VH-VL binders against Uncharacterized protein Os08g0218700/LOC_Os08g12160. Designs and how they scored, part 11

Target 1, 194 residues: Uncharacterized protein Os08g0218700/LOC_Os08g12160, of Oryza sativa subsp. japonica (Rice) (q6yue5)
Amino acid sequence: AKEEKPVVVLPPAAAPGEAPSADAAAFVRSCCDTALQADRDGSSFCYYHLLPYAAFFEGNQVKVAEVAATILSTNLWVYVDQLRKVQGGAGKGDPNLNACVDDFSVAAGENITREALQSLGRLAAAGNGKRSKEDLENAQKWIKGVEKPYNGGIGKASGCEIGYLFTYSDDLPAQKTLGYTFDTASSLINHIKL

## First folded at step 5 (VH-VL)

Design b6 (from b1 with heavy chain Y101S G102Y; framework fv_firastotug)
Fold by ESMFold2-Fast, scan of step 5:
Structure b6 (fold): chain C 194 residues (1-194), chain A 120 residues (1-120), chain B 108 residues (1-108)
Amino acid sequence: as target 1 above (194 residues)
Amino acid sequence: EVQLVESGGGLVQPGGSLRLSCAASGYSISSGYYWSWIRQAPGKGLEWLARIYYRGSTYYSTSLKSRLTISRDNSKNTLYLQLNSLRAEDTAVYYCARHRSYFYWYFDLWGQGTLVTVSS
Amino acid sequence: DIQLTQSPSSLSASVGDRVTITCQASQSVKSSYLAWYQQKPGKAPKLLIYDASYLATGIPSRFSGSGSGTDFTLTISSLQPEDFATYYCQQYGSYPWTFGQGTKVEIK
């Protein structure tokens, strides 16, 4: 049976042919370069994928992190859906795949994701020096939850180890973008100033 | 500027052991990246040896697993490769290289390499 | 293990030429997880292309990649003096990751 996907909403993207202002584009570039200064390819991915939302940010770096987190949550849900299809087909009966699906399903969970995105929304609404440390920690906890299955699974016995997921890569197209969307959201969240 | 710098290479006798170091600068190795050691024998192609995740999990080339140990020291921002029971065939330039994540196993940052020569 | 075979193993070309290098896999590379590297004498390899067709940051647009399954290509549309080097393909579609034997691009 199909599970209901998380309730996540992105702000309006720029219309086709509608370029952001030079200032708005420069702001996105600055946020991405600062967050991903050690990672040139990640910085470029960040810029081009967040540029469509440039008008929404209004000089607020937390809004940039919020949109990046929303994109990650959508990509993660798509990836979990693909994993479940493999579990019912090509990977049926594979106990390591079953453990992996469980780990990513927890990370993509509706309640955990919703709470993290709500925390980012509250951080975005608050002014500099007035942001909740608890809201930031909640967003960071969610990112750690995503990192665990992505980088070796949850716990030492997880089946989501390196190499194993590549067996099913033809059936997991969302895998190609998951790393970049994770790096973008994680880095921007970790650069939020309270 | 971000970079990796290998050290510890040199002339080693057959049957001996050697520890290579890879010092990272301009970024933290505890930031969530994976790192590998790759070697290249004189005039030959590239061969992957071992990788380590910033949380400690390791994988090794099956042909060399019994003779290699990869490790890290996050406080020194340094990666290590221990080579044991060295043979003439282990003569190569040894590189440390970064790959981004579990889903991106291409190598986006390489050190300059350090030459290991195994001879009597 | 997936074995990668590059063709040609060596080629001679002139500045301004279009150069094409191929990489053939012994079995299908999942999700086009294939990268191309450039290596100049005495230096470490440099990433050019990842996921078969994506240009790495800072790499000139004259470099392009294409392909899927077992057949991949690297193209240099107008060879420059700094492009004389050895080129390697690498697959990461299945563990262990493997490299091609290399293609040397020499001045004619």
Scores: ipSAE 0.088, ipTM 0.672, lowest interface PAE 6.2, mean pLDDT 84

Design b9 (framework fv_firastotug)
Fold by ESMFold2-Fast, scan of step 5:
Structure b9 (fold): chain C 194 residues (1-194), chain A 121 residues (1-121), chain B 108 residues (1-108)
Amino acid sequence: as target 1 above (194 residues)
Amino acid sequence: EVQLVESGGGLVQPGGSLRLSCAASGYSISSGYYWSWIRQAPGKGLEWLARIYYRGSTYYSTSLKSRLTISRDNSKNTLYLQLNSLRAEDTAVYYCARHRYGFDYWYFDLWGQGTLVTVSS
Amino acid sequence: DIQLTQSPSSLSASVGDRVTITCQASQSVKSSYLAWYQQKPGKAPKLLIYDASYLATGIPSRFSGSGSGTDFTLTISSLQPEDFATYYCQQYGSYPWTFGQGTKVEIK
């Protein structure tokens, strides 16, 4: 099948050498620490990877979740691209790899990703008390979709065991950050208040 | 705060069976963390025993595979290790440990306190 | 299975000393997937370093890791009283996951 990358847009990152304000940086740290209380490494990943966008957040936690989700979407599609390259080369004929390519390709799907990111955008634009429950549920549904292949496949018929992909680790650099970008997006989305 | 608490240790007779529990609090084991059992004989080094992840797929130490079963109960947020045909050499502190989820995060970032198992008549 | 051999098996050192511990693998460790742990008597191990050289959260900068392939090192640049412990390397480049035998760092 012919799969196309979802359309994703990140806000501009801070210019090289441009430090965020102390208040903007403190806000990012607070959001990350609150969302990832039980995960010190995940909280640090969240902080340092979202810090370049600190000026964009303007004290709005939903904007933090939106940027995290966009980073996850980008990392997930890069990962699928890496999986497909391994499938055509070093992993050719590996049934586990083939199953994982299929599962992660579904999870990275254009329509559900676009809907989730648009839903987060609407939540970010809405004031407190005006946030749509349906928009939050759309974002959470997408996160659950990504979680399934990451935790061993979609449905009972899936042969994807992601643990066996370690044989291809040198060819799958995006997977090193996939867990952190997933945790960051998932935790921040689940901390959105309606 | 995530905590892992092992239980089920104590004195066990040779030839018997052992069932250890690892209760997780502050985080759900069904949320995508991979979990392992690791043991340490008195005065000796660490030995990895078994790992389980969300789908239920398991990896086992090659030397112990025939005697080990790792399992979990998501409703009780608890991980289990069953070891059969116990020998004196199975005397050790048994640890429950968390992997970072994701197929290349196989290092252990959170450990329980351990539970001592002594196999002796 | 990949066997990890640590050297030395024990060493005596004084506060302020630079301590280096090596971990040698019987086969190449893929992607430098090697971690270091610290264990104090009666306690569970604590993660220090992962992916050969990345410092775990909350670990002091005096700890550092390096290496690739079959040769890895853990360095403590200026030993502190709380650093007297046993240190273990662990590889996760190939199943089954294996640990080194440990290096005991004792007070001189």
Scores: ipSAE 0.006, ipTM 0.505, lowest interface PAE 9.4, mean pLDDT 83

Design c1 (from a1 with heavy chain S31Y Y59K, light chain S94Y; framework fv_firastotug)
Fold by ESMFold2-Fast, scan of step 5:
Structure c1 (fold): chain C 194 residues (1-194), chain A 120 residues (1-120), chain B 108 residues (1-108)
Amino acid sequence: as target 1 above (194 residues)
Amino acid sequence: EVQLVESGGGLVQPGGSLRLSCAASGYSISYGYYWSWIRQAPGKGLEWLARIYYRGSTKYSTSLKSRLTISRDNSKNTLYLQLNSLRAEDTAVYYCARHRYGFYWYFDLWGQGTLVTVSS
Amino acid sequence: DIQLTQSPSSLSASVGDRVTITCQASQSVSSSYLAWYQQKPGKAPKLLIYDASSLATGIPSRFSGSGSGTDFTLTISSLQPEDFATYYCQQYGYSPWTFGQGTKVEIK
């Protein structure tokens, strides 16, 4: 059978004019501060971007990680589309760009992303002490795949160096938030308690 | 080709201040990574001083925290290090360098260094 | 802070020799997050090895690293004329990032 491309869905954001409860907002702040302890800017990004979903979290830190991972996955899919457009145009023949397309395409793969998000959903549904170590490891494996483009060496023909993409910056607006969404998702996933 | 070029070194009097620059070319400091300043006194080993995340968050060597400020100007693609209350023991070659992201805090890109001499 | 101590502080060797440099940490380095650098006079350090044993891009295969916990080793299997330099280990398992004092490899 013919299948349409699945889309990731965020939980409902706060309605216009609605503010989260003080307790819900404080929970988001606590999760972000704990996960991004030494990074004030990252903690602020985490807080303000996850705050619209505060009512959804219900005191469950894994739900916070799940939403952050969902935002990251969307940023990655948009970013790969932008990279491929540059690859077909202004960046044609650029070996660093080609490596970045390859690395981020693997990280943004629909199957690997869906498996990671499903693992986080199972962890969120389970209570403390009932959470699967394997599900956490699946989410962490996906995050390591996203991190791989940052580990390429300068001058490495097969490695991605995102700093070289500055020459295409007008064509890569999704890169503006990539580091923030990655840091937020990675840090929150790594702070999940089993 | 990617290069980091430090400048602002020279002779400084004890008690004075210095501001070093690290100009990046062929690579944007705004696109990921942490960036650090590292110094090396003549004939001595390497000492990490400070790091800045591309989004602006900073961390400092505990012994120098009160005398150091690391900053950046994304529009100029340049990193800065301000050091105050200079002492003779601050005489060193100062390098800027790039960390790998995440758990990879080793340095894979270095500038050529700039010499600072603190002497009366 | 993790203190790194290199042994020896200096050594004399001939072209073709096998050279071994050790780096001892004052406490266990998490995940073997240890790098080795080469520095020639008047030049910036150059990355050789990361994650204790991974060879950096463009570095000749005569360089190798090993070790875990508190004990790490850099080996040059057949010393070449361009290998006379000072070598530094660096740990990145725990902040702040610290370097060893260096090992100078000199012509015998």
Scores: ipSAE 0.006, ipTM 0.515, lowest interface PAE 9.5, mean pLDDT 83

Design c10 (from c1 with heavy chain H99G W105L L109Y; framework fv_firastotug)
Fold by ESMFold2-Fast, scan of step 5:
Structure c10 (fold): chain C 194 residues (1-194), chain A 120 residues (1-120), chain B 108 residues (1-108)
Amino acid sequence: as target 1 above (194 residues)
Amino acid sequence: EVQLVESGGGLVQPGGSLRLSCAASGYSISYGYYWSWIRQAPGKGLEWLARIYYRGSTKYSTSLKSRLTISRDNSKNTLYLQLNSLRAEDTAVYYCARGRYGFYLYFDYWGQGTLVTVSS
Amino acid sequence: DIQLTQSPSSLSASVGDRVTITCQASQSVSSSYLAWYQQKPGKAPKLLIYDASSLATGIPSRFSGSGSGTDFTLTISSLQPEDFATYYCQQYGYSPWTFGQGTKVEIK
C-alpha cells in the first residue's frame, strides 16, 4: 500500500551569495565533525548541505539534527517515488524491488515521518530545558526503519536488500544521495544530549 | 583518527582453526558503519570475506560462509574473524576495514594486515 | 557475482606522465558504486576515489575517476614518485563486493 507524502518544511536558506556569520558556520562545522567523527567525507557532506541553514541553528545542535532529518525525509520520498516507477516498469515482478518499495514506503510514510520530525521539534524547543527521552526514541525508531534495507542478509527469502537494486541504478538517482543524507541525519540524532 | 590493528596471524596447520582480532582506536565500533574482513593471497587481488554492522547483523562471502564467523566485543572495541577447517588456499594477508554504510560500502580505513600461512 | 577486469595488468611510466587505468565490469554497475584504491608493497590499500568520480579526503587532485555502466577509468594527470604502486577498482553495487585483479604501475 502507498503511503502519503509527508509535509516537510525547511527553514529559510541563505540567499545566493550570502555568507553565514563566521560563528554560525563554525557551529555547523563543529556539529558535523563531532557527529561524523573521523568520517571526513561524511562530515564535509554534512557541512555543505547544512551550511545554508546556519542562521537558523542558534547554537542548538538539535536544530541541526532537525534540519538534517527534514532533508532525509525529502530524499526518502523522492527515492520511494523512483522505486515505484521502476516497480511499474523495468522492475515489474522483482520480489526484492517489491520488498524495497514496501520497506522504504513505511520509512518515508507520513505518520512515522511526522512523529519523528515533531519529536525533534519538541527536543529543539526544550533548548537547555528538559528534553524527552521518548521524543529521542521516536526519532531513533524512524532512523531504524530507514536502516532496515541496509541490513539485508545473504540468501534471505524476503525483505529489502538494497545492493540488488544496482540493476535499476540509472532509474534511481536519489539512491546515491540517500546514503549521505541518512548518515548525516542518523549521526546527528544519535549525538543529541538529554 | 581511526586506527585498526590486526593480530592473530602466523603459521597454522591445515584442518585447524584461526581467530583474528582487529583492535580499533579513535572510533567506537558500536556507533556506526560496517566493519569488514578482506584478504589478499600472495601475488593476488583482494577478496571480501565478511562484514558486521554496528548493530550486529552479519553478511558473508557465499564460498566461505560455512567456515567463517565474524563477531565483535564492543567493550574492547575489537572485531574478530574465526576461520575453521583451514586449507592451503587460506594463506593470505588478512585486513580489517571500515565500510561506509548505506549505499556507499567502500572502505575508508584499513589496518596494516596480518599474515596467515597455512602449512604443515 | 560481478567480475571486474582491469587493463592493463601492468604498465611502465615516467614521472610527469599521464597514466590511465581502466576497470571493466561483467555487468552494469552504477557509476556511484565504484571505488579505486592504491596499494604499496607491504602496506594496506588506501582509498583514492569513491562513487566513480568523488575524490577521497586528503588525496591529491592529480587523481581523478570517471565512467559509468560497465566502463570506469582512473587517471593520474602527472605521475609522481610516490604514485608507483598497484591500483585496484572495487564495486559495491551488488553483494558480494568484488575487486579487480589490480594494475601495477612501475618505473620506466
Scores: ipSAE 0.014, ipTM 0.556, lowest interface PAE 7.3, mean pLDDT 84

Design c13 (from c1 with heavy chain Y101G G102Y Y106A L109I; framework fv_firastotug)
Fold by ESMFold2-Fast, scan of step 5:
Structure c13 (fold): chain C 194 residues (1-194), chain A 120 residues (1-120), chain B 108 residues (1-108)
Amino acid sequence: as target 1 above (194 residues)
Amino acid sequence: EVQLVESGGGLVQPGGSLRLSCAASGYSISYGYYWSWIRQAPGKGLEWLARIYYRGSTKYSTSLKSRLTISRDNSKNTLYLQLNSLRAEDTAVYYCARHRGYFYWAFDIWGQGTLVTVSS
Amino acid sequence: DIQLTQSPSSLSASVGDRVTITCQASQSVSSSYLAWYQQKPGKAPKLLIYDASSLATGIPSRFSGSGSGTDFTLTISSLQPEDFATYYCQQYGYSPWTFGQGTKVEIK
């Protein structure tokens, strides 16, 4: 059976104008700079979008990855909704758009997302040296699924090429930020130490 | 069909500067991928020069970093390579190429290349 | 930098032959991030294999890749007339990206 949009919960964000502690903010910057060192724009995006949750992290890099993954999950569903609207309108009959709707709907799916987020939660609760390799692999499997439609595979590709959607850019505002939320979640997950 | 077309090659003087263009069609360079410049000296192998992520971050070959600038103009759907302080060993065919990044760093689409000859 | 050494530098073969080309890295290539390209004179390289063993879109099944760590192999199971070309390996497991020196496959 088809599942509905996954229910995901972010920790409480800081109120507008409520600054995190200097130590909490420095921790977020350190995590983002380490994960996205080669990508200054990506590191900046990571910092500013995760900063509201700084108090939740408590020096735990896996909690940073968990929040980033939750944001990615939310943005995937926003993007799928935008793709479906274009599919019913300006993009009607476009085979590439149809492939993108299918591929991103799978990537945004409830079951694989829930399993990945649960795995990240278990990794966050465990200390270094006690983290499950299977839990990390579950999170990485989800990221590979998202990466296929977003960046595509070179061989046996999903059929979705996001760059061919440039004619619909005004109707796909989430597409511009999706790359950054993907890069943030992917890089942070890949920097988890077992 | 995605196509990359390089231009700006030709004969240039040692010590001069070079600006190459790579015009993309059939795909918006602002929507994804990494985009690289790769060169090949006559009768020799391939050498990676620089890459730019579609969001704007750049990376350079360590041996050429001080002489190279990679950039893009999203409104023209065009990538650029600026090479300064030209030497005879910069004589090569310069290719523009695309790669998806992360798990897919291989170059799946290439331009036809543009020949640069550095000679007095 | 990771240095890639291809062997042989050139070989002669006949149509129908099995051709094997090796690529040795000076240090381990992370996650088998290694690609193979075909280049004909006056043309741009064409991607054949990525991630050591994955066949690129549109490439005939006679091409295959294998290997991990420091030792990688490209195999053409039954050489065709259009396969006479120079083949290059490339690693992208460690920056900067580096290429092998190339292997020229010539008609016997």
Scores: ipSAE 0.007, ipTM 0.501, lowest interface PAE 9.4, mean pLDDT 83

Design c4 (from c1 with heavy chain Y101W W105Y; framework fv_firastotug)
Fold by ESMFold2-Fast, scan of step 5:
Structure c4 (fold): chain C 194 residues (1-194), chain A 120 residues (1-120), chain B 108 residues (1-108)
Amino acid sequence: as target 1 above (194 residues)
Amino acid sequence: EVQLVESGGGLVQPGGSLRLSCAASGYSISYGYYWSWIRQAPGKGLEWLARIYYRGSTKYSTSLKSRLTISRDNSKNTLYLQLNSLRAEDTAVYYCARHRWGFYYYFDLWGQGTLVTVSS
Amino acid sequence: DIQLTQSPSSLSASVGDRVTITCQASQSVSSSYLAWYQQKPGKAPKLLIYDASSLATGIPSRFSGSGSGTDFTLTISSLQPEDFATYYCQQYGYSPWTFGQGTKVEIK
């Protein structure tokens, strides 16, 4: 049986046409520029996709990482749904596609997603000096699970190479944003200071 | 500012080997991305040679994989390309370049290139 | 392998001209995974356009890309002196990734 879609909730976005404060916007820009050093397109993607939640962050970088992780989780589930549709149709019998479905289904699964997001929530709530190494490691473990498909040439890594799904790209629209949402969440999580 | 600087080019004899280096500054190559080598023969177009994922996975062009080794040294923040059994057609400017994780195989950051001339 | 053929191989144009360069693929490029690069004499290539039509950060708006399937176009709406260069298309819709042969733009 396939995994159930995890229940994930983003904080309220700014109302249509409502601009964040200059300080809140500058904080998002700083977090994105620091995490995605010298990746101007990735930094811009990070900034504009997290900007609607700027008021929620309140100077807390872990909250920025938490929202980015929530967005990645949503994109992963959409992507898995698209992969399964291709698996039942145009991609039937493709071993690379089958490996990708397996790996991303695990990464998008309810239990691993829930634990990662809960761990980030605890880190965000802990404030200065109270952050748990175990909670950071839980979030990083989830990110490594998502990374697994991209390492198909290394030993025990999956046969999934997302780049070799090019033949199905027209049926995988979530694929175009997956790299950006992954880079954003992974980079922000890896920059959390204990 | 992030920069890639290639070195190790020059004159090499047919049948020899060469090791090219690509020193990255302003960004740790162990932090992310795929890192590739691309060459351009004089007056010709671009040819992708090899890539390495920041966690170590490698891919090679099928025509050259027996003669190429891509590697890195994270402590020196440097990428390497070793090319064996050199031929006249290996004469080219060799670039290192960065591309995004996964399916984003366009190159958003390039080094200045280093010229390799294979001659007797 | 997908082969990319650019047309024309070279052109001469005046400042202010609209310049169009085409890139034709031997097979369909999925999801318009196609990029355009500018290479000035003695320099490395510079990314201009990705995903057929997305302008890279810092690139002037006079550059635009379009197309899908097998036919792609790079347009420079009002050619400037600094646009003297060779332009390359690249597809990443199918492995191995391949580049066009280049189009040289010479300013009259």
Scores: ipSAE 0.099, ipTM 0.636, lowest interface PAE 4.4, mean pLDDT 84

Design c6 (from c1 with heavy chain Y101S G102Y; framework fv_firastotug)
Fold by ESMFold2-Fast, scan of step 5:
Structure c6 (fold): chain C 194 residues (1-194), chain A 120 residues (1-120), chain B 108 residues (1-108)
Amino acid sequence: as target 1 above (194 residues)
Amino acid sequence: EVQLVESGGGLVQPGGSLRLSCAASGYSISYGYYWSWIRQAPGKGLEWLARIYYRGSTKYSTSLKSRLTISRDNSKNTLYLQLNSLRAEDTAVYYCARHRSYFYWYFDLWGQGTLVTVSS
Amino acid sequence: DIQLTQSPSSLSASVGDRVTITCQASQSVSSSYLAWYQQKPGKAPKLLIYDASSLATGIPSRFSGSGSGTDFTLTISSLQPEDFATYYCQQYGYSPWTFGQGTKVEIK
């Protein structure tokens, strides 16, 4: 449902059981292996989660980063929703959890996410033309912002480091997926060539 | 093949200081990940010492924070650990290692280790 | 700090045996943020298991992990000669990250 909160849209995925072409699949594997070199588990996550969109990429690495960023933004909203459920239940009255919910809500914010995804879309659309350094920097700033909460970044020294939230981790299943989607999007964005 | 190679170990005097290096090859430390130093005293278990994020933020073991400095030189693709006020209990093999992901701190890549012996 | 205690501290087993190593935490490790490593003499540790039960890439299926809360187990279903090593558990749910004292597995 598209009521009240923004909806992020992925390109069409392959139908269940429908395999991508060998060339399209090889391209996804190459992008994932390059971005997540020596991280075989991360590369495997990248490959299998991006493979459904292989036909969309058309040999364009920026499109791979764009889809990865869209998946990350979706996962961030799921994680914020889980944090709010904990805030209303097991974590009720915990001021540190309340600060963490605020920090991740800012990181998952509509405006900065939309700007970053639009910047990636412009980089992808440039094709063989010169890619904008400003658009790449916008995407990189968004990634830096997403990273801040779990490094105690966004104006708070001990904020949302994962170690702080370990008490609630069983109630935060998206936390595990968020790590992999962050690694994938961050690595692919940082490997965009201008 | 991606490798981490530690160096700078050897025999050092109590009260002195030591700088260890960890040279990465086959992967640029400036592209991502957290990078840690971990030590192991002869015949004993592993102890985490410090980590550095590829953008420069650092974190230290609370018991050793005042004696340790972790740093990097991206142009040399090398991580460093400075140890001050050395004591006999600092005798150990020192490893550098990579963290698997930004939300999880298990180590999926390790160097070969360098032995530090603190003795007079 | 979370303290990890492994048992046994050492064991001897024959090729083909089932080996079980336990890791007990001084407080609950929520979401099973626990890893297992293998260390052969003179070598760096090698990741075997993460998130208590997830097999790392390239690790043989005879290795498995289980457990939650304070009690975790590493199992080698059929011990091979190359499994001579010391095994360590590590928790990464609470800073500082801590390791168990190790379990030495001697084959023969």
Scores: ipSAE 0.100, ipTM 0.674, lowest interface PAE 5.6, mean pLDDT 83

